# Miniprotein binders against a7ua95r516to809, part 208

Target 1, 294 residues: a7ua95r516to809
Amino acid sequence: ASLSLLSISDLVPDLQFIFFWMSNAIEILYFIQQKSPAYMQTIELMDDKAGSKESLLSATISANEEAMTILEEVIMYTFQQCVYYITKTLYVVLPGLLDCNPFGTEPSSEQCRRAAGVCVCAVCVMPEAVRRVVSVFQTTSDLLQQYQVHSEIQSQMFAYLFFFTNVSLFNQLIDKGPARGWFQRSRVLQIQASVKILLDWAKGAGHNHLAQKFFAKFCSTVTILASPPQQLSQMSWKALCAEHPSLKPVQLHRILTQYQLMAELGPLPIWQPSSEDEAYIYRTVDLLESFENH

## First folded at step 12 (miniprotein)

Design je66
Fold by ESMFold2-Fast, scan of step 12:
Structure je66 (fold): chain B 294 residues (1-294), chain A 86 residues (1-86)
Amino acid sequence: as target 1 above (294 residues)
Amino acid sequence: SDEAERMAMDARRMIEEAQRLAEQGNHEEAIRLLLEAVEIAARSGDPYLLVKVAITAIVLALQTGDEDVIRRAEEVLRRAKELMRS
């Protein structure tokens, strides 16, 4: 069992258990929020004899606050447990998305350049690696639907999963990309096609807005790397910063440097940072993204 | 009125005892008390006692490794939800 990759299917029984209790806690929380005002009005309409009405109201407010606090803690605990198991599975399968070929065979440089042009001949298939990532998201969606989890909680979960995926893919590409050959032209086009499949899934699942928001950094990175040399060399630093606001100056600088090396654009600097951005680049060491969002 | 007040006191004491037993790891006895407490809480007319029973059952189910206790916690929760909406 240790010789095989852990799949999302292996975690379904544990996730079903956690989602069941989470959904029930959410239901009770909303019941309290909806029924509490009406119950308190009932108390307020009672005869105020010997101060018992004020005491009952105070006790009810305390009971309400205690119940809501415990339920919120239970919901947070179960939500974090689900996220932990789902993201642990994602972390294992995500690097495969950067290594796979959705075009069915390794395309030549000519085929890669033409895939984005007028003479497109490539056949796109869903690679096993992409299918594994999609399966994690689909299983999560199915479980949220099965246990009728409130749509706002569902949105929060996919926001976090997309955030995690974006950070993981971006960090892997920037940190390991040069050594793994991921910055090669043909590989970049394969990565772009694989990411498109993932984004298309998100759109079909009703999460297009979340995907666009939380994948912005990785999508900007892939878009720049997939740009033709003729087009990219004509753009100023200011124009690139304006077009890709999700990228920090130090991140944009690293991406352009790697692009220049791979595209063999000569020794002259095509892109010149502003004096302020240049100071930031040379003084700031935070190239990689944090997984913690507060 | 007097009977409802007595029921409320009885339910509260049972829930507190169930919570104490759960904290000590006696999950089986805790769930047994909650199964009795849910009906008494309903007769009290205090909706927050039913809510407290439901919350205690959820917490116990998440803490226990006992499949039988989990199954009975689900029954307590189902019954509490029915009574809360009646």
Scores: ipSAE 0.717, ipTM 0.921, lowest interface PAE 0.7, mean pLDDT 83
Fold by OpenDDE base, second read of step 13:
Structure je66 (fold): chain B 294 residues (1-294), chain A 86 residues (1-86)
Amino acid sequence: as target 1 above (294 residues)
Amino acid sequence: SDEAERMAMDARRMIEEAQRLAEQGNHEEAIRLLLEAVEIAARSGDPYLLVKVAITAIVLALQTGDEDVIRRAEEVLRRAKELMRS
């Protein structure tokens, strides 16, 4: 199937397989961690027959460490596979979020069309493009809960998915935004509303802190672009840096430059980078975010 | 007991052989041995042998493309977990 047609629903069987084995590997790992100290104590309390106790203890420790290592590798492998499949689906649906008009009368989702009545649930009221993104996250959440995956692994999964989403949306906005008109105030307000729906979902799902942390860069960008010219033109470079610490100097400079062009503002000396930041605004390598090192 | 120790030795040997067979790509024979080994491991009373069986089943399930082997690996895992909780 072409990547362009891949839905999260198509990957559910594969994800179920991976989550099943991941969850079981985690369960066995915790079993070892909880039982090993007690078992080692029982060996320590055995009668020391001619050095056999020390050798048995050493062998048991080594076998336990090996077992834990293998389980950790399995957990890491299965985690990476889950992330790989889920991020592929996100890659397909995330561009739609930037083009979404949440204020428009978009037709109700096909799923809600099957209900004989006007469903006014939060999901049914969502724009289709937002709903597709939320569906990926919701399906992931549902699967993690179904297989009772440990809460720490759930948190790590959502942290990565939010990171990926932020990087993807930010890079697309910075790179393609000017050409696609996403820096226009009306379009920015649409993007802001769409992202708010996603953040509201994350809050409702118990991931508010993670969402706020990992979406900070994209949210800061959208907040600046959504600001009225009268307000933003009164803010100094230093004030903007302080208010939006998630943005690198080169990123903030790019955003302000594109804002200035879009708003047809003349040169604003107040937005001029400090002497300290002047060297950094030309570091184009730092302009886009990397998917690496997470 | 001498019998429990013998069973533990047998189970260990079977698990090691299953691992070797799995590494060689003989997943069918590997899973057959694990199905036998889990019951012997249970009778030995050694919980770490059950853990080894469970780990071997998990690894085998992730390595194989055979649906029947996967199903039997799930059975081995289920049985091992049942015995770990006893």
Scores: ipSAE 0.738, ipTM 0.924, lowest interface PAE 0.6, mean pLDDT 90

Design je67
Fold by ESMFold2-Fast, scan of step 12:
Parts: structure tokens; sequence; C-alpha cells
Structure je67 (fold): chain B 294 residues (1-294), chain A 86 residues (1-86)
């Protein structure tokens, strides 16, 4: 139903409201951080002939602590609300990224209204599914800029959004991939190209370091699955663990097992865990990632 | 100093009353009191009273469903920030 379509654009007014009040709370917090030390210092330097200096200083410290606590709660509340609405939208659009084809994407006849080569280059067209994900990130960036939200808070927002995206994509690939055919080489290469578009957007937006950090697990997974059989067969278990430290032994073992099943060549060498890692594989219960990060 | 102390006392009482009215759902009267409290807080010379007014306005705006109250809360916050800069 058209009226129930969930897009980031539908949430813009609600997000504008929340970002406005969050930005103001942050501004008040900075005012306190800038002015409070100087104010307390003037109290400490006062002549205390009446014996009231200690009471005034105590009252000021209490007022500062109360204000800081409430502002931190307001900022956290509004930040969590923004994250909630943005990730709810992101959750709906992310599965499409695993199913789209960013290579030979021929615009349908409906998309190319102008025949005879008067169309935008197909090679330069972003798949609709990828465009929806990029749109969520771009709209978030635009709103943070519109309300002049401090760069540190912007970094925290994108750190969480990239973390959420990484976990969502990794879990979907590992859990649903076999049934959906996502481990087939042609599909893995499509996924790799789609992820590159997201990473390129992040780099252009000034978030390259965050993207490298928070997409590490999904990027490692796709890199392994996209590796040529001849190249991958030359790598030892220890070498793969060293190159992909973000992957748990159980996750790496599952990825390599799926790779062997989908290989176009005959039987590949079996990647055997060390005795130490084998114990961890059987002791680890959690194959899928948690959305909780510490 | 006596006048400043009286202003601080009055501002604190008005902020507390505005918070109580907000808790009771009387957001319109709460924001009316905050508009008066911001000027008195400024004249008290206590920067933390201006901060309390600003925080109360932000919390009220986030809690209320009334667009007029939100608009007036924005006005209180704008005035508090202006006075904090001066």
Amino acid sequence: as target 1 above (294 residues)
Amino acid sequence: SDEAERMAYDARRMIEEAQRLAEQGNHEEAIRLLLEAVEIAARSGDPYLLVKVAITAIVLALQTGDEDVIRRAEEVLRRAKELMRS
C-alpha cells in the first residue's frame, strides 16, 4: 500500500524535530562545560571572611552535576530516538542490497523513456536497492548538517549505523544465504560490488575510518567468498585467521564450508582449524552477531 | 546582593511550579511561567537558573503534543540562549 510505504523521506519531519532539540541540548551542555570551570574558580579565589564560600561552592557543584545529568539523559534519549527511526527504515531496505545486480543493470524500457541512446550510461546507474540504503545515510548526513550537530555526535551516529548495517548484512548472508543462493560466485561478486558503493559513499562523506572499522566482519566475509579457488586454496587456516581477525573461528569455518559447496572446481582442499581453534569452534554457541556492542 | 538573592529565589520557585504544571499536563501554563522565569533568572546572576529554564523548556517540548506549546518552548530556549551569551 502506497500510504504505508516506509521511506526515510516520510520520517524527515519527525527527525527534524528530534535533531533540533538534541542540537540545542548539546549546545547547552557545551555552555556549561565552557563556563563552569571558570565560574567555580572565581568562587575558590574569593575572600572567605564570612565563611559562605564553602556553601556557595558546594551548591554550585550540585547545580552543575544536576544540569549535566539531565542534559546527558536528554541527549541520549533524543540520540536513541533518531537511531531507532533511522535503523527501522534501514532494516527494511538492507535485504535488497543482497539481491541486486550492480553490474549489467539495464534500465527497463519504463526507466528509459527516451530511446535511441539518449539515456544515462547504464554502467553509472546505482541499483535501486543500493540507492535506497545510500539515501538513508545521505538524508541522515544532511539532517545532522542542517541542525549543526557536533562532529563527535555525527561520528557516533554513523558508527552505530555502520555497525547496524554490518550486523544485519552479515546475519542475513550467513542465515539465509544458502537458501537464497547468495553464496554462488556470481551473486557474491554482485554483493561485493554493492558493498563497494556503500563504502565509497562513506569515504566521500568523510567516514572512511568508521566504515573500515564497523564493516570489517561483512567485508572479510565477502572478500573470502569472492576469492578465486586457486588463491584461497593456497592459504592456511592460520593465514586466514590473521588476515580476517574480525571473524570468529565458527564464522570462518561456516564461510569456508559454504565456499567449498559452491566451488565450480572439483573438490577443494579442506581448511582444517588448528587443535586450539577447533575447540573454540565447538565451544562457541553464537554463529550470528548480536546488535549489542560494547 | 539582597535583590539578586530574591530574584534567584523567585526564579527557582517559578521553575519548580512550571515543572509541576507540566507533570499535571498543564503545558500551556507551564510554558507561560517559563517565559516569565527566564527574565528573572537572568537578573539573578546565577547562570545555572538560565540553564534550568532552558532544560525545562527542552523537556517540555519533547513531552508535549501541543504545537503552540512547542513553538513557545522554542521561544523560551532562544531567549535563554541569548541571555546566556550576554
Scores: ipSAE 0.722, ipTM 0.929, lowest interface PAE 0.7, mean pLDDT 82
Fold by OpenDDE base, second read of step 13:
Structure je67 (fold): chain B 294 residues (1-294), chain A 86 residues (1-86)
Amino acid sequence: as target 1 above (294 residues)
Amino acid sequence: SDEAERMAYDARRMIEEAQRLAEQGNHEEAIRLLLEAVEIAARSGDPYLLVKVAITAIVLALQTGDEDVIRRAEEVLRRAKELMRS
């Protein structure tokens, strides 16, 4: 199947398989962690028959360590497989988020059309492009809950997915934004509204802190671009750096340069980088975010 | 008891053989041995043998493409977990 047709629904059976085994591996890991100390104490309390106790204890420790190692490898492997499948789906649907007009009368999804009544649920009123992204996250959440995956693993999963989403959206906006008109104020406001819907979902799903943390760079970019020229032109480079610490100097400089071009502003001395940052604004290697740094 | 020690020994040997068979790609015979081993492990009273059975079943399920082996691995795992909670 072409990657372009891959939906999260098509991956559910594979994800269910992986989540099942991951959840069970985690459960067994916790069982070992909880029972091992008591079992070792039991061995320690046994009568020392001619060094047999020490050998048994050593063998038990070694067997426990081996078991823990294998389980950790299984958990890591299954986690990576889940991330791989989910991120492939995100890769397909995320570009639609930047082109989405949340203020337009987009036709209701086919599923909502089948409901005899105008469903006014948060999902039904959501633009289709946003709904597709949210559906990936919601399906992931539902599967994690269905298989009772440990909360720490759930948090790590969403942390990575939000990281991936932020990197993808940020890189697309910076790289393709000028050519696609995404830096136009009207388009930026659409993007801002779409991202707000996603963040509102994340808040409702209990992932507010993670979402705020990992979307910071993309949100900062959108916030700057959404700012009125009259307001933004009054902000110094230092003030913008301080307000948007998630942005590297090269990134902020690129955003401001493109904003200036879009808004037809003359040179603004107030946006001139500090002498300290001047060397960094030309580091084009740092312009786009890497997927490997997580 | 001498019987429990014998059962523990037998269970360990069966698990090791199942692992060897799985590594050789003989997943069907491996899972058959695990189905037997889980019951012997339970009778031995050694909870770590149950853990070893469970781990071996998980690894086998992830390595095999055979749906019947996967199903039987789920059964082994379920049984091992039931016995761990007893």
Scores: ipSAE 0.720, ipTM 0.918, lowest interface PAE 0.6, mean pLDDT 90

Design je68
Fold by ESMFold2-Fast, scan of step 12:
Structure je68 (fold): chain B 294 residues (1-294), chain A 86 residues (1-86)
Amino acid sequence: as target 1 above (294 residues)
Amino acid sequence: SDEAERMALDARRMIREAQRLAEQGNHEEAIRLLLEAVEIAARSGDPYLLVKVAITAIVLALQTGDEDVIRRAEEVLRRAKELMRS
């Protein structure tokens, strides 16, 4: 069976198991880091009556190096397993974010009171599709807190999850957007509002810097597509490239082409790529982002 | 201490045997040896032997599908951490 059929709640026991052992490996790594210098110093201060001080020191250095290597491998393995399970779940729920309408969702006072790990008002007005995505991030945050995972590892986890989300949303929008009507102005505004809810959650969770960094490409895309024609027509190709450095010229060209095709508010301007960018656009075939890069 | 040196040698042998048994798929015997090795490692005075026991238990827990072995690996880890604090 495919992991893409599972909700995040179905994976909690598996994730608890992996986070438990990862947390313990990190704790042992910390123990070595704290105790190694003192133990090495103890050896250094030994009265070398046996003539074996150098051998003991060498053996201790070797043991330290071996332990550090294995622990780093265990931490890496468990980290990658958690990422694998979480991103499989994200992949299933992310397309729903592009199809949802966050406008016209009326909050329930009773539902607001029951929100546990997120701002109660945000949860009350959150569309179900956005709530499914937020639930994956919130569950991850809760598990990292439950197992007292070091803040640096927590940051690495959310960096990768935001990277994955950005690539997934960008690729879905660029590849399937024209056929699904996602480039229509009304739909773009709905997407923009949904993304804002997701970014507001990230800010509330203490991950604003990571969200700004890793969502840059998708946010640039949505910002351009949501721009009024009057505002966008005042921007040159060079200015758009400067404002949106995360977008490759071929990606920016595709986005602007879709914008022109979806002209709902009058005629759209023509954006001329530089000669160098035009040559690049004609040579470059890879429009979509890779999950293996960055 | 001559006693500490003997304990270190014994602990290293037991850990190596536990790792060999784990590689052979004999997880039950491997964890039994680790439970014995943790006490001997503590008596050696070498903190890296306790660390090695703990690491071996973590790896075994991640490799095994046996709930009883996992539970006993948690016990080895708990004991190793307790002895590391002492």
Scores: ipSAE 0.699, ipTM 0.916, lowest interface PAE 0.9, mean pLDDT 83

Design je69
Fold by ESMFold2-Fast, scan of step 12:
Structure je69 (fold): chain B 294 residues (1-294), chain A 86 residues (1-86)
Amino acid sequence: as target 1 above (294 residues)
Amino acid sequence: SDEAERMALDARRMIQEAQRLAEQGNHEEAIRLLLEAVEIAARSGDPYLLVKVAITAIVLALQTGDEDVIRRAEEVLRRAKELMRS
């Protein structure tokens, strides 16, 4: 009924159906790619006693082109359907990641004494909001493995899911962060820890390179905001641009302005944009990321 | 082989008719023809006819809401894949 009640579990049967047929289309595509050259060569080498060789070769080329075109369309259609349903689920659960506390509750004095007597590690529990996001990624991974979807398509799927997650989180933080208190240092550190759980999941799943590439903007944002005032105040505008090339000048300026307000660094800006970048800082159209342009 | 050429012609006609029936929403008759066409396509010696049967079955399964048609499309695809490997 409501998108707020939609879970990844509700979509599993529909996703299984789509992944099954997508996997089969990919298998047929690879069969053609492997066998087509040999079959065409067989035609090329046959005796042309009746003049039918040219006709057969032409028909075979046309059949190959038609088959490849339809298979690519089927794969694209099924891929887009899976992405659509998975990202709709992600969009609902992602904002919760910005509000949760991933740091575990320290054991009570009694629990510490009973467990180790002297030294006891804190109890660490994954927040429900983080668990929901991880569950979407894990279910996707499980389905891709269940239907033996080729690694190239798996990589494209997670590239898009990570891209979508990055854009969604970045836009939420920039647009709603000031009103929600998300730019306060304690909240930024919680966000950083939650994002690390997602990145650690991606590394464990074999997608570390994709995660680092497609989470770059949000990771740069959180890294800057989590920086100690002593460290960040010693960096020039040019140094920050060089360290964080994924951020546009207007984005970096907005982040630093919020940091300055939260850290109480005084009324005058410490980080002055270069003359080259000054014009781009006022392009508010470039502040938020597009889901279409990445 | 003259027989292989006849099988190829028969398979092509059956696949085209199955596609026409599917476009008209007659999924049950379309899948019946594909089940018959897969065996004839194999005897043609043309691997692209088996490929075309497989593709048509996949497209039909994605378009139909009929569980029986989907089950039969899976059977056509399984058989086509088996024959492709032989």
Scores: ipSAE 0.713, ipTM 0.924, lowest interface PAE 0.8, mean pLDDT 83

Design je7
Fold by ESMFold2-Fast, scan of step 12:
Structure je7 (fold): chain B 294 residues (1-294), chain A 86 residues (1-86)
Amino acid sequence: as target 1 above (294 residues)
Amino acid sequence: SDEAERMALDARRMIEELQRLAEQGNHEEAIRLLLEAVEIAARSGDPYLLVKVAITAIVLALQTGDEDVIRRAEEVLRRAKELMRS
């Protein structure tokens, strides 16, 4: 049976098993780091009556290197297994975030504008689709806390989960957005509000820095698409590139083209690519993001 | 001491045999030897032998589908950690 199609709740026992062994491998690694210097000093201070001291030191260094290598491989393997199952669950639930409405049935234009900039508690409902995504992150956080995993490993886990979420959402929006109506202003404001719920969760969990870093591309895209026409029309191509350095020229060009179509704006010379970037706006191979963590 | 040297040699031989059995897929025999090896490794005074026992228990638990082997691997690991803290 495949674990990749299960909900996060269904995966908890299997994830507990993997996290248990990962946390123990980390603890053993810590033990080596604490005990190795003292043991090596003991060898260095021994009387070398048999001429074996240098051989024993070499054997100990070799044993240390072998143990560290195997533990790092075990930690990497278990980490990658957790990431695999968690991201498989995210992949299933993430598209729902682009289709949900956190504002209710009849928001005013003023209400939508305020919710895009500041989430108003009285009008914000956590849609079930957003709750499913938050549940994956919260369950991961709970498991890392339950097994007392080092903060560095916790940071690496959420860095990758945020990276994966960013790539998945960006690619879905760019590739399927036109057919799904996701570039319409009302939908973009709903998407922005839903993403803010995820970012607020990350801040509360102590991962604000990671969320800002790894969500940059999708956040830039949504920010541009949610911009009022009067504001966006005053920004040059150069200014947009400077404010959104995470976006490649082909990506920025596609986003602005979609914005122009949805807002029924005529051609705007100020959104023309620079001479240096003009060649790259046609690089379709660079349009979608890779899931490889570089 | 001479006793510590003998224990270190015994522990090393047992760990080598454990690794061979695990590589052959004989997880049942490997875990049986691990339960004996953990006490001998502790008496050797070499912390790396105790570490190797703990690592082998983790690897066996991750590779096996046998709940009994996993349970006994947890027992070995718990004991190894107790001895590491001593």
Scores: ipSAE 0.653, ipTM 0.884, lowest interface PAE 0.9, mean pLDDT 82

Design je70
Fold by ESMFold2-Fast, scan of step 12:
Structure je70 (fold): chain B 294 residues (1-294), chain A 86 residues (1-86)
Amino acid sequence: as target 1 above (294 residues)
Amino acid sequence: SDEAERMALDARRMIMEAQRLAEQGNHEEAIRLLLEAVEIAARSGDPYLLVKVAITAIVLALQTGDEDVIRRAEEVLRRAKELMRS
């Protein structure tokens, strides 16, 4: 696969093709759902012999079932193809989100003074890495709107894209984070700011509920890692489990272990797993998330 | 009527033959047949035959790599949808 295939812009013609045929299949499906009951009723009310009417009704029911089955298969196929192309692009651009700095390298003294005097000092410039992720979501939204894809299918697509993004970011952070320095407090705050840009985009696009649901695991992880030592040290294992139900015991244990190492904290109350969780804290099979579960 | 029944039978045969040709890789002949089938399906008075023509055109467009076949599939779909609305 060449680097040119990493750009969402390079995939737009392929995506336009697939979205076009998907939207038409959906339109025909809705046409059948809308018109079928009325048509069947006209057959039942006709003046013909009962035998002829029964045969025609039976044939019509069979034709309806066949059409519905094929259309559902076509919609599923085209939906999966769109998801495949879009997630391939996301997979390549997502790791960059964990490396980028939305706060800039070093704010100038003059710039800080102006912000303090005029406005709140949260000047986040969208890094190229975050812009690339947002452009994938925006292009998807634009294509769904261009081809007038029904809102339920739009919701299903963004549900999957958010699910995929959450799993990809979580797995990257847990698996590669220690070696890449991503658990350092300054890096975690940068990651938190970058994720907020994605969540703000989702809210603006009308997908806030889906974003809250499907980003829960990664958001919980970043929230814990960004917590001040004074606040986090006061929380019991049970309290942390209750606040972060999306995290499995082994995942929470790994996150807290990394937090202790990165924060270079002295003797702290040890977070002790519950007796029910004790057996699960070292289960490697449960550490990383699967792309096939949702 | 006898004419509508004949049109329905002709449309069904044409659609089945187009599907068979598509399965064999003869996309050009399949789409030519579908372009003729859409008008006959409309004259049958059976809306499910128009639906079947439209579905067959969508499937063919997704399977073919031929730009001319894709353009003709779009024509079949547009015409089928137009006739469904009328």
Scores: ipSAE 0.743, ipTM 0.934, lowest interface PAE 0.7, mean pLDDT 83
Fold by OpenDDE base, second read of step 13:
Structure je70 (fold): chain B 294 residues (1-294), chain A 86 residues (1-86)
Amino acid sequence: as target 1 above (294 residues)
Amino acid sequence: SDEAERMALDARRMIMEAQRLAEQGNHEEAIRLLLEAVEIAARSGDPYLLVKVAITAIVLALQTGDEDVIRRAEEVLRRAKELMRS
């Protein structure tokens, strides 16, 4: 199947397989961690028959460490496989979020068409493009809960997925935004509304802190672009840097430059980078975010 | 007991052989040995042998493309977990 047609629903069987084994590996790891101290104490309390106790203890420790190492590798492997499949699906649906008009009367999703009545649930009122993104996250959440995956692993999964989403959306907005008209105020307001729906979902799902942390860069970009010219033109470079610390100087400079062009503003001396930041605004290598450093 | 020690030794040998067979790509024979080993491990009373069986089953399930082997690995795992909780 072409990657372009891959839905999260198509990956559910594969994800179920991986989550099953991951969850069981975690459970066995916790079992070892909880039982090992008591078992070692039992060996320590045994009668020392001819130095055999120390050798048995050493062998037990070594075997336990080996078992834990293998389980950690299994957990890491299965985690990476889950992330790989889920991020492939996100890669397909995320561009639609930037083109979405949440204020338009888009027809209700096919799933809601099966209900004979107008469903007014939060998911049914979502624009289709937003719903597709939320569906990936919701399916992931449901599977993690179904297999009772440890909360720390769930948090790590969502942290990575939010990171990936932020990097993808930010890079697309910065790279393609000017050409696609995403820097136009009307389009920015649409993007802002769509992202708010996603953030509201994340809040409802108990991931508010993670969402706020990992979407900070994209949200800052959208917030600046959504600002009225009268308001933004009164903010100094230093004030904008302080208000949006998630943005690198080169990123902020690019955003402001594109904003200036879009709003047909003349040169604004107040947006001039500080002497300290002047060297950094030309570091084009830092303009786009990397997927590798997570 | 001498019998429990014998069972523990047998279970260890079976697990090691299952691991060797799995590494050689003989997943069918590996899982057959694990199905036997889990019951012997249980009778030995050594919980760490059950852990080794469970780990071997997990690794085998992730390495194999055979649906029958996966299903039997799930059975081994289920049985091992049941015995760990007892």
Scores: ipSAE 0.705, ipTM 0.912, lowest interface PAE 0.6, mean pLDDT 90

Design je71
Fold by ESMFold2-Fast, scan of step 12:
Structure je71 (fold): chain B 294 residues (1-294), chain A 86 residues (1-86)
Amino acid sequence: as target 1 above (294 residues)
Amino acid sequence: SDEAERMALDARRMIEEARRLAEQGNHEEAIRLLLEAVEIAARSGDPYLLVKVAITAIVLALQTGDEDVIRRAEEVLRRAKELMRS
């Protein structure tokens, strides 16, 4: 319970512990995969009675299977523990991303303001809420690098973290957005700018492909909401579905309804669902995303 | 060869006893046996016995809340890895 009140920095010692044991389990697994064939061959080449040699081979095969099974379980367990603590921290900081203003951040420090060039502008415009989210991703990247975790496991971890972030932000925007004013055009543009900072971080960290894949739904949502009224009103329901395939009919319908309310456009017949999709716009069970669907 | 076979039997017995003690919550005795078992496993020439010692130490470290047991598990793992690369 108390762990939900901690920042990512407060969790670093516990995460270091888990990453340490995970990294070692991966290393032992790699050792088995590299050395097993040579050892098995050594047994095969032994000059011995068939019974003794056969018993040793059988025992070795059993030992290999048991070791592989336990190591895979340890790696999965430690991976899930890391993800649990990291996503618990993300869950606390992510809502702030929807409430921050990247355009209105004026340098509070005179030292920061005096630094010349584009670098000063970039540093001074990142809202604290965005910096907190980036810090979670950066700390995770640093720990994976510190413990030399295999690139495949690193990709799996960021795939899940991006998936989690996308689902969390999408659900918050859809569920809480109307009450929080997040569908107002000025707020949507702020959200779009904040998301771009996260996507730029991911690209710089070598995770552009994962970010493009796992942020598709939230990016589609923000793109539609940020569209000029004249441009959006010229698009048919079919065209919007084709351009935003990550959105389910009920999700697209909810987004367009919120757009109409905020833009004071009133009912627009041109955004009517197709006859085939009309049955699905009322499937409220499909409105919010599940954290379990990968 | 004869000595190696005896070392393999001894190491196997000690590792199984350590696992049993760990399941009973006797983490201190379990890690003591693993520290002894790692050297005997190395002398057996069977790399799977060193792997088994390493795995048991990792599992014990993840299950225990005792910092002394964890530090000794790290020692067992470090020694096992050193012997694996020899």
Scores: ipSAE 0.701, ipTM 0.917, lowest interface PAE 0.9, mean pLDDT 83

